# Designs tried in a protein design chat: VH-VL binders against Rusticyanin (rus). Part 3

Target 1, 147 residues: Rusticyanin (rus), of Acidithiobacillus ferridurans (p0c918)
Amino acid sequence: TWKEATLPQVKAMLEKDTGKVSGDTVTYSGKTVHVVAAAVLPGFPFPSFEVHDKKNPTLEIPAGATVDVTFINTNKGFGHSFDITKKGPPYAVMPVIDPIVAGTGFSPVPKDGKFGYTDFTWHPTAGTYYYVCQIPGHAATGMFGKI

## First folded at step 1 (VH-VL)

Design d5 (framework fv_daxdilimab)
Fold by ESMFold2-Fast, scan of step 1:
Structure d5 (fold): chain C 147 residues (1-147), chain A 121 residues (1-121), chain B 110 residues (1-110)
Amino acid sequence: as target 1 above (147 residues)
Amino acid sequence: QVQLQQSGAEVKKPGASVKVSCKASGYTFTDYGISWVRQAPGQGLEWMGWISGYNGNTNYAQKLQGRVTMTIDTSTSTAYMELRSLRSDDTAVYYCARGPYDILTEYFDLWGRGTLVTVSS
Amino acid sequence: QSALTQPASVSGSPGQSITISCTGTSSDVGGYNYVSWYQQHPGKAPKLMIYDVSYRPSGVSNRFSGSKSGNTASLTISGLQAEDEADYYCSSYTSSDTLVFGGGTKVTVL
């Protein structure tokens, strides 16, 4: 379930992402990869995901890899989620996106200098996926990226 | 002491540029954001923009986009605000202010004493 | 974007309670719990009095309290004292990831 981190701990977790940036793509290598995503990180627009200092980047993950995902909600005042789906855009404003193949569910709203984070492990089959926020309207207004 | 020390008053001609400094001490500079807020004589407060102590990312007020640049020097714990193509209506006291977390610009718990910039022909 | 609306002035007598309103829209005051209030004495930098709608920083008198209802935030000063005479500004985070200030309210202690 959801754990709490201070800002220095959030910064340390962001450094654990194993990807390499090329343009708007973050490329991962190896049998085990670590993706660290933040919701509305400082300097990034609402609503958006940040991965490896990029806004909503495309993530390239090797076939057959074990993917360890850490998701941190850094957006004060709002809950967010990081959920993986095969359903591509466009996304509807009101209904939740279905099916979800892996993800976090809804985060707590950050308060008292603490930020909610959680981890999950995902074992993708080959194909195209998307990471989305399930809060109504967020994916519809751009809070998603391609995998 | 936890403080923000700003550079001294400046007098500039229209069309010139000004660069104001803000030196932080008494806290971990990279754990906070710095915003710049100005106040024209007899007027209210106007937010100009924000810079992250964490990664140097900036977010500027739309009105000032293209004229303002904010930078940091982490080795000296100093933030800078440069405003170009100065006009007479840029005459104001310029404050730097710390957000308590670099994620948040919505409140400022520490302020510099201000730098008066006068733009006159 | 529109600036937040505050009354230009509010006055009271020592010991009285006064309230200053700060009215915005659903994209700033009404949309978020990120309202702060600042006190400014002539020739001085602003001082944070309230953050996150209702929280006081260490060292701020409990005579100062904040609240919010819909699109309007309020600062209340109870037991008004001479040193409370100052300009007061509200500010709010916006849906554009920016910050806006109110026009300011001059508090006079008569």
Scores: ipSAE 0.006, ipTM 0.555, lowest interface PAE 10.8, mean pLDDT 86

Design d6 (framework fv_daxdilimab)
Fold by ESMFold2-Fast, scan of step 1:
Structure d6 (fold): chain C 147 residues (1-147), chain A 119 residues (1-119), chain B 110 residues (1-110)
Amino acid sequence: as target 1 above (147 residues)
Amino acid sequence: QVQLQQSGAEVKKPGASVKVSCKASGYTFTSYFISWVRQAPGQGLEWMGWISAYNGNTNYAQKLQGRVTMTIDTSTSTAYMELRSLRSDDTAVYYCARDIVGEYYFDYWGRGTLVTVSS
Amino acid sequence: QSALTQPASVSGSPGQSITISCTGTSSDIGGYDYVSWYQQHPGKAPKLMIYDVTNRPSGVSNRFSGSKSGNTASLTISGLQAEDEADYYCSSYTYSDTWVFGGGTKVTVL
């Protein structure tokens, strides 16, 4: 279920990400981690994800951690999704990427100064994952990152 | 380089409609929005609406809701703005401007189209 | 009519600094960090000078700077030059997913 946030609320949510930035990587530690991702923040190219003001960063998460993900669509005129898969690039324009192990599904298009957001909990096993947008063409043109 | 080429000046009678075009070149047209902004003689800038060149979604200024329609033709990289039921106070220079997806400013503007509505 | 309030005119001498204010509400300037400023010379289209409150596009002189406090944004032009004589407009995105402009400020040099 998608909820709505005003821009000041979005700014507050972005500050709740528990990761630490090093270069193009965001590293998480501990038994429970909170990932807050947005698409697309001002100053970043379309289409892209932002975590800690980094474009499509690599996310390093401890195996066995509980991962609470918040995803916020901040992109006027467009829907996006934040979906986690073991399938790496390259991605086709269509059909949809599968299998998806956890994710949000498609967001509403922002309107009336409100942005759609949702949360989900993910319990990763050790391995390489990718976060992708399932809107046709978005992952194919670079809207993905590595976990 | 980036260019927004607008159609030529128009003279219309009250009650008529006008359709202004804005032909984009030098960039991927479908990766941006186009906003329309007008300026009456000696007056300030007034935003009219935006259209996404990707999906055709629009949003119009409340004052113009019901009188304005914005469209795109992706085969010619052209945006259009049609204003109906023209009044003398619609006399203005009409600009198209590139409105960046994911960002909130206008980085390139057309040179404007003067529309004169005679009373 | 303009949604954002700017002074009608500001004047200064070459080499001085001038500041133009732009006042809105909590649902535009106060609610977003998406304030832009445009310069317009007579007979010309507007040119982007500042975006996202403080940022300058490539090619814009560092004599131009922007700031914001609460519901008021400001454009400062330092080292005023004759070529800076123009109309300046502020703009902001709004909670209604629309754009608004200020009424414009005429800058006179000398």
Scores: ipSAE 0.006, ipTM 0.575, lowest interface PAE 9.0, mean pLDDT 86

Design d8 (framework fv_daxdilimab)
Fold by ESMFold2-Fast, scan of step 1:
Structure d8 (fold): chain C 147 residues (1-147), chain A 123 residues (1-123), chain B 110 residues (1-110)
Amino acid sequence: as target 1 above (147 residues)
Amino acid sequence: QVQLQQSGAEVKKPGASVKVSCKASGYTFTSYGISWVRQAPGQGLEWMGWISPYNGNTNYAQKLQGRVTMTIDTSTSTAYMELRSLRSDDTAVYYCARDTPYYDFLSGHFDLWGRGTLVTVSS
Amino acid sequence: QSALTQPASVSGSPGQSITISCTGTSSDVGSYNYVSWYQQHPGKAPKLMIYDVSNRPSGVSNRFSGSKSGNTASLTISGLQAEDEADYYCSSYTSDSTLVFGGGTKVTVL
């Protein structure tokens, strides 16, 4: 289920991402990695994902790693999702993105100074993946990134 | 006494830049966002952009992208708005306003306003 | 033109009730409960009267109320008084994480 966080709690969660930034890529290492993604952080365009203060970065994850994902909806006024698929762009406005490998489903809209977040664990096999928002129009207008 | 104190009136030539200051007092500066809103003589309100004093993140109105820069000096609790390549139709009263309650992103309601700074652009 | 549509003027007599509309689209007023209303007297900075559609800040008279239906938000002023004569602006959060204002409505108290 979706949990609620205050702004200071969101900031603390963002600091738990274990990746290292190089250009527009966030690289992870080790047997267990923690990916913390937000949608949409202040100063970033709607719609977009942010990891390590990078817009829609490419995420580089070691084969066989256990991936703990935390997704936080920081976008006042709108719901979002963080869903992982092998299907690459382009995406339709009303997406029928199948298959979804792992993900969050639709977040609540932020209210009363609180932000919805959820966690899931994913164990990727080797290959190329994409993270995408399934809200109609979002992936079609650029709300996705490569893994 | 919670207030936003703005710098005084400016007269500029077309093509120049102007930098308006907004000094906060009476509250924790980093706990609230700052928006900038302008109003040409006899015209309506126009939102220019927003900055978070918490982390320096900004979001600008599309029409002003490339011409506007917003910055913060936390040591003096002061926000700045710089507008470049001034045109005569940039003549306006420029307001800073406190964005409440979400200091780390634009909430869109402004409960405290500066008195305004008149910027006149003429040859 | 302004992104949000307001009537240019509304007038009433003391004691009457008036309503100002603010019409947007599904990418602002229609999608978000983040509509604010401001009162501006000549030569003064705007004053927040209503936020998040219907909430009043401390110190704002309960004669001011806000509502929303579909793409249209409304400000209602009951028991109209001479000091209510001012310009009124609505604003709304947008899907671009920006803010837009309405064109403003001049309220005249006859």
Scores: ipSAE 0.005, ipTM 0.559, lowest interface PAE 11.0, mean pLDDT 86

Design d9 (framework fv_daxdilimab)
Fold by ESMFold2-Fast, scan of step 1:
Structure d9 (fold): chain C 147 residues (1-147), chain A 121 residues (1-121), chain B 110 residues (1-110)
Amino acid sequence: as target 1 above (147 residues)
Amino acid sequence: QVQLQQSGAEVKKPGASVKVSCKASGYTFTEYGISWVRQAPGQGLEWMGWISAYSGNTNYAQKLQGRVTMTIDTSTSTAYMELRSLRSDDTAVYYCARVSDYFWEGYFDLWGRGTLVTVSS
Amino acid sequence: QSALTQPASVSGSPGQSITISCTGTSSDVGGYNYVSWYQQHPGKAPKLMIYDVSNRPSGVSNRFSGSKSGNTASLTISGLQAEDEADYYCSSYAGSDTWVFGGGTKVTVL
């Protein structure tokens, strides 16, 4: 279920990401981590994810952590999704990427100063994962990152 | 020097097209939108449409749909507005104005000086 | 006819306060806090005076103030001066990257 946020609420949610930036990597610590991702945040290219002021960063999450993800669509004119998969790049335009281990489904398009957001909790096993947008062509043209 | 510099006045015949330019300087072009607003002699302001300098996405006033095209050239930080099938009632001063694209700030904080387009036979 | 309704003219004497109304619907003025006001002197481009209902840009006199109640926004000019004689336009965001303007109000300083 998607909820709506105003701009001040979006800005407040972006500040709740608990990661620490080093180069192109965002590193998390603790038993429960909070990842806040935005689709095409202002200043970032279409199509891309933003996490902690970084474009499509690698996310390093401690083994055994519970991951709380907030995904916000800030891209005027377009829907996006945030889905986690073990399948690495390159990605085809079609068909959809599968299997998906956790994710959001398709967001509403932002309108009227309101931005769709949703939360989910993910309990990863140790390994390498990727976060991708399932809109046809988006992952194929770079809308993904490594976990 | 934050400014929008518009092309010079034009005189056109009915049925012709006109393309007005708006060159941005002094700010990051792709962080804002550009709206076009016209004003017929002695009349009020009329919104024509909007273009994102970031994505190139547009939205046009319904009465102008099919006659207007807005484009950007990011290499020169320039926005363009082309109006086709000109009529005498298209005679107006055409303004470009900067509007916040994302974050929906909803206002026009920087205006070009205007381009007078006269449509007469 | 303009989407937002303004009085055609308002007049006052130096030192008085005047108020200009801007009435829309729940799809524009009533639905958003994105109302702006513009001053236009003859032969000049419009100048932003108020944004987001009640905020002043730097350099705009504090004699100008804005407010909104329901579907009606208002611009108030206190301590009216001769240089305030101009046309004033309201504008509102109307959803889906669409903006609308009021018909304009001619302010005369008598």
Scores: ipSAE 0.013, ipTM 0.537, lowest interface PAE 7.7, mean pLDDT 86

Design f10 (framework fv_fezakinumab)
Fold by ESMFold2-Fast, scan of step 1:
Structure f10 (fold): chain C 147 residues (1-147), chain A 121 residues (1-121), chain B 111 residues (1-111)
Amino acid sequence: as target 1 above (147 residues)
Amino acid sequence: QVQLVQSGAEVKKPGASVKVSCKASGYTFTEYYMHWVRQAPGQGLEWVGWINPNSGGTFYAQKFRGRVTMTRDTSISTAYMELSRLRSDDTAVYYCARDFLTGYEWYFDLWGRGTLVTVSS
Amino acid sequence: QAVLTQPPSVSGAPGQRVTISCTGSSSNIGAGYDVHWYQQLPGTAPKLLIYDNSNRPSGVPDRFSGSKSGTSASLAITGLQAEDEADYYCQSYDYSLSGWVFGGGTQLTVL
């Protein structure tokens, strides 16, 4: 379920991402990796995900790793989700992207100085995945990235 | 004392590049984002972009993309803003400013004194 | 062109009260983003005066207060003093521009 964080707590959580940036790719190492994603972090375009100060980066995860994901909605005025699928782009505006391998479901809209966040653990098999927002129109207009 | 010290005034020709520095002291440089804001003579404030000194990650305002580059050197607690292909309307005081992590949203609690960049032929 | 609208000037006598407005839109203040205010004395860098709509940093007198309603914010200055002569800027965030936005600034003259 969704928990609440203040902006200083959000910034502290963003620093717990274990990835390394190279170009538009964030590369993870080890048996357990921590991905911290934000929806429309201040300074980033609507709609987009931010990981490690990158807009919608490609995430490279080692085969067999356990992936701990923290997702924070920092976009005032809007809800978002962070859901993992094998279905690649292009995405339709209205249908729900299916199947979802792991994810958060829809976040609350930020209010009263608080931002909703949630955690989940994902155990990927080898292959190509995508992280997407399932709010109608968001993935269709670019709110997705590759894993 | 917590302070941001900026480099001195620059005079450049149109088409040149300028690199402004901002040295932080009195706080942990990597714990706060650094923003750049400019102000043309007699005019208002305009946000240019930010750098995260910890990661080196950057984000720039749409107007400056392709012309601005922000970097930092953590060994000397210094942030840099380089603006290329200068035009006469880039004449402005350029400020570095620290965002404060005690509130609800990003705001600038500490500002450098500014660097005047004059672009003239 | 500034994204947030402020009156270009405001005037008051010592001891009086003035209010400076900051008008935004649905993509910034109307979306729920907080408003911050800066004071810029002649020849100096801006100084944070009010943050998160209504909070004062240490050292800012109680004479300065802020508020926000709908798509607009206001800065109120009571008990005007000569040293309050300055330019005042509001600031917020705009999600459609993906960036921080400022008002055009208001010059306060204490007569």
Scores: ipSAE 0.006, ipTM 0.635, lowest interface PAE 9.5, mean pLDDT 87

Design f2 (framework fv_fezakinumab)
Fold by ESMFold2-Fast, scan of step 1:
Structure f2 (fold): chain C 147 residues (1-147), chain A 121 residues (1-121), chain B 111 residues (1-111)
Amino acid sequence: as target 1 above (147 residues)
Amino acid sequence: QVQLVQSGAEVKKPGASVKVSCKASGYTFTGYYMHWVRQAPGQGLEWVGWINPNSGDTFYAQKFRGRVTMTRDTSISTAYMELSRLRSDDTAVYYCARGDYDFWSAYFDYWGRGTLVTVSS
Amino acid sequence: QAVLTQPPSVSGAPGQRVTISCTGSSSNIGAGYDVHWYQQLPGTAPKLLIYDNSNRPSGVPDRFSGSKSGTSASLAITGLQAEDEADYYCQSYDSSLSGWVFGGGTQLTVL
């Protein structure tokens, strides 16, 4: 279920991402990694994901690592999701992207200075994955990144 | 010391384009976003957009999309803002300003002295 | 019009306290975005005065303080001095516009 965070709590959560930025890639190391993704941070295009203040970066994760994902909806007025799939772009407006191997489902819309967030754990096998938003039209218009 | 030095005043005809420069010194140019803010004579401040000098990524306020282009040249630590299809109501002082990478706390800690762009026939 | 609402002018005598309000909405200050304040002396570029609601940059005296509550923010100036005569602008972020927004500015006159 979705929890609520204030803005200072959101800022603190964003600092917990364990990756390192290089160009348009965020690289993770170790047996356990923490990915913190937001949608949509102030000053970023709608719709997009941000990890380490990078728009839709490629995430490099060691195969077999335990991945703890925190997803925060920071976009007042809109719902979003953070869902992982092996299906690459292009994405249709409809139908919904299937199969989803791990993810959050649809977030609540932020209101009253509160932002919805949730956590999930993912155990990737070797391969190429994509993180996408399942709100109709969002992935089709660019709300996705590569893993 | 941090300095942002802007190009000199411009006078343009309606329909023309103008390109304003902002040369940064005293800090790592690629370590901070560069924002552009304008101020019409006797009026308030209006945000135009930002460029990430490291990546070249840009984002513009809705009002200016299709007319503004922001670029940079890292070899000379200079950012540029080009505004096309000028109208008389684009007459303003255009400022470059350094922004923190923390988007939640994005404030403009150092400002250029401004470039007056006058659009008149 | 400006997205954030400020009174167009405020005035006070030397040594007094003045407060400048900055009123937003649910898409900006009410959504929890931080408020920053700038001082603009006549003929000069704006200068950062307060950031992240209440923090002062190096060189800004303690007489300047900021606060935020609900959908609005305030800049307080105590011990008012003649050199405080300037325009003051608040700034925040608006999620509906996906951009930074400013107040309309407040002209402070020291009587």
Scores: ipSAE 0.013, ipTM 0.627, lowest interface PAE 7.7, mean pLDDT 86

Design f3 (framework fv_fezakinumab)
Fold by ESMFold2-Fast, scan of step 1:
Structure f3 (fold): chain C 147 residues (1-147), chain A 120 residues (1-120), chain B 111 residues (1-111)
Amino acid sequence: as target 1 above (147 residues)
Amino acid sequence: QVQLVQSGAEVKKPGASVKVSCKASGYTFTDYYMHWVRQAPGQGLEWVGWINPYSGGTFYAQKFRGRVTMTRDTSISTAYMELSRLRSDDTAVYYCARELWFGEYAFDIWGRGTLVTVSS
Amino acid sequence: QAVLTQPPSVSGAPGQRVTISCTGSSSNIGAGFDVHWYQQLPGTAPKLLIYGNSNRPSGVPDRFSGSKSGTSASLAITGLQAEDEADYYCQSYDSSLSAYVFGGGTQLTVL
């Protein structure tokens, strides 16, 4: 499931995010949207997600759109995940957050100048969702955002 | 010019703690991981651990877990390594070294080293 | 104890070629992790000499070259000069230890 990317490939993938930034919100439009999220992108705090050069932004996605998600782990020394849930914060350290609507599962730790990434497709209905990291303690300490 | 400037030599007694500083200049301090590497007199290089200066996240070699703490102060671009419960075999030159991100993982810029002597 | 194995010493005369080996295992060099080389002149901090198996930083002459094969790497120095007299260290990463690992170092004597 997990593929490997070099630095030029990571940079290219980050540019595929189709959102438009306004403040701390990234807004998507159209029938198909592409969300590209990175775990602890250089210059961003541990633990956090980066989307479109924003830390843990709120993502606004049209109801019924097809959402293609790419998640890249750029955090040396650590695994992460990108999982979508309807359960909002606060999050407990353990057990893991459930139910998960869609997501990646745990990433490999980056090595040899290669970064693990994976893709999934999600078809949201109208409502409020959250993206979270399932590594124990990460969501509890702020590694989540709102959709 | 990119530089890492370390604090001066320290003499400590067994059981004490030592805190070594490493001040970065000439680059964006938070863009590069900072490593600590030590070298006992006449011996080889030994990796101690790293800190991500942006997040404060750390990772330590198994040998030093429980005795080492790495911190940083972004307002003065300075990293710190504190080693506690010192033993005579902790006598070494302690280096800070900058690591390139994104696949290089090599230590490209080194401080001049801080000699820590543990004796009684 | 060093995780990567280097010969403790090598020697050569000016103008000669020397090669310094760095032997690892399946959890480090054999797992595909890059090898980097450092030069340490007496009384100084280490200096990056080769990174990513074979790349030279700006200012490092092409007399220095690196290679990697299987579980081992080597540093070649051609046209030896007196100023090359130094300790040389290889470095990689070990997945079983989750640690950056160094070779024991090789002292190069230029006769």
Scores: ipSAE 0.015, ipTM 0.565, lowest interface PAE 6.6, mean pLDDT 86

Design f4 (framework fv_fezakinumab)
Fold by ESMFold2-Fast, scan of step 1:
Structure f4 (fold): chain C 147 residues (1-147), chain A 120 residues (1-120), chain B 111 residues (1-111)
Amino acid sequence: as target 1 above (147 residues)
Amino acid sequence: QVQLVQSGAEVKKPGASVKVSCKASGYTFTGYYMHWVRQAPGQGLEWVGWINPDSGGTFYAQKFRGRVTMTRDTSISTAYMELSRLRSDDTAVYYCAREYYDSSGYLDYWGRGTLVTVSS
Amino acid sequence: QAVLTQPPSVSGAPGQRVTISCTGSSSNIGAYYDVHWYQQLPGTAPKLLIYGNNNRPSGVPDRFSGSKSGTSASLAITGLQAEDEADYYCQSYDYSLSGYVFGGGTQLTVL
């Protein structure tokens, strides 16, 4: 399920995110939205997610939209995941976060200038959600954001 | 070339404080985290904490919280570690070492170390 | 006590192969964190020898290699030379401690 991309291909994929930045929030509109998230882009602290060059931004998505998510692991030496849950912080260090409503599972570790990426589709109902990394300890140390 | 030059040896009494400096050159000081690692005589390496010289943000190992303070001065590319309420078992060589921001957590250049002796 | 377990010493003859183990747990090496290795010659600061499990910095001979499997890692030294006598430390990150962790160190003797 995981595909490989070079750095120029990663940069092209990041441009496909359909959101608009307002402060620390990325706002989406329309019936179909495309979220492109990376972990961890150069210049950002470990561990974190980046959307539109923002660290762990709040994502505002229209109720009833179809959400196409692309997640790219750009963090040399580490695996990550992008999983969506209704469970908010604080997150425990040891247990895996559940329930997960949609997500990627664990990525391969980037090697030889290649970065793993995958896509999934999510159909949210109205409500508050969080995106988290399921690698033990990552969400507990700040690798999450609000939807 | 990258260099981390540390201050000279210190001798302190129990209960005192010590402040060790680490002057960086040969790279962009604010582009790398600065870590502090100590080594007691004949013992292994022990991580103390890090500072992000760009933001001034810090993170300390649990054992040292409340006793250690890390600061920096970007105008002279120097990082500092201050350890208070010294005990005899704080006697060690204290190293500064840098970590690239996008690394998987490795320390690529180290200072030569500062010996801190705590004795009564 | 060190968080990562290394044998306190290993020895070999010139030209031989030695391996130094680094045993962790589910909260560090087993949680997908990389393992790095440092060489410390007597009276000197540690020097980065291997990073990201199996990569060598410029200037490190290919006689040194690293590997990682499960909760453990290993440093292999082939073609052992007298100048390899040093202390070797593994290092990773531990999420339960929220910190960087070192092995206890291994003293290598070339007989």
Scores: ipSAE 0.006, ipTM 0.546, lowest interface PAE 12.2, mean pLDDT 86

Design f5 (framework fv_fezakinumab)
Fold by ESMFold2-Fast, scan of step 1:
Structure f5 (fold): chain C 147 residues (1-147), chain A 121 residues (1-121), chain B 111 residues (1-111)
Amino acid sequence: as target 1 above (147 residues)
Amino acid sequence: QVQLVQSGAEVKKPGASVKVSCKASGYTFTDYFMHWVRQAPGQGLEWVGWINPNSGGTFYAQKFRGRVTMTRDTSISTAYMELSRLRSDDTAVYYCARDTYIWGSYEFDYWGRGTLVTVSS
Amino acid sequence: QAVLTQPPSVSGAPGQRVTISCTGSSSNIGAGYDVHWYQQLPGTAPKLLIYDNTNRPSGVPDRFSGSKSGTSASLAITGLQAEDEADYYCQSYDSSLSGWVFGGGTQLTVL
């Protein structure tokens, strides 16, 4: 279910990501990791994801980790999703369809100074994954990153 | 207060390029995205693309990719749209318009008066 | 064709009400994207009339109102005046086109 946050609460949530930035990669360590992703923070191009103030970064997660994901839609006027797939780019204009292995589904559109957020837990097997937005056209125009 | 002043009318031959300017005043130029919208005579509005004056980043409608280039000069608060390989059906009034894209909302709150570009043989 | 569908014309007498519809699809209005409305007086640039479905910019009288439901939006104009003769355009974002889309425009005539 989607919950609502004010802007100060969003800023506090963004600080809870446990990764470390190196170039365009965010690297996580430990048995449990916390990924906090936003859809279009102020100053970033539409459409994009941000993790640790990086646009669509590569996320490096240790084998066997439990991944707690928080996704916040900060994009006034637009819905987004954060969904994980093994299917790599290029993506068609129509929604990215299976295999979606974990994710949020479509967010509410932000309104009245409130932003929708939700959490999920993901237990990946070893391999390469991608995080994508399933709104038609968004992944096709660059709204994805590598895991 | 807020003003967007566009360059004057242009007459071009098919195959030529045209560069339209839009000079902003009355606000901080780098704080708002600038859109370009065209309107053929007697027809409706058609979105061309946008530029972020702060970063220089651009995004163009698919129809215009490969023919349009948007730039800006922050020292004179001016945005530019260049359209190349002109066709007769590019004849239109070209508008610049400011949006309120802080959080991704794209209403166009102030518009320039438009620049008529006529493409004729 | 325009991506958003508007009637090409509407008319009314002074003091009456008209409604202009804007019909979209699941890739734009139906996906939850906001609808904005612009008024274009003859020979002038468009002017923002309604933004984010229901909001009026400063200086727009309250006889102009917007609404949105499902895949459609509407602009209502009450107390029609001769000065309202103009073209009216709706606008939204379309995710399948990855861009901004306009309705075909509605010419309002005050008879």
Scores: ipSAE 0.006, ipTM 0.557, lowest interface PAE 10.3, mean pLDDT 86

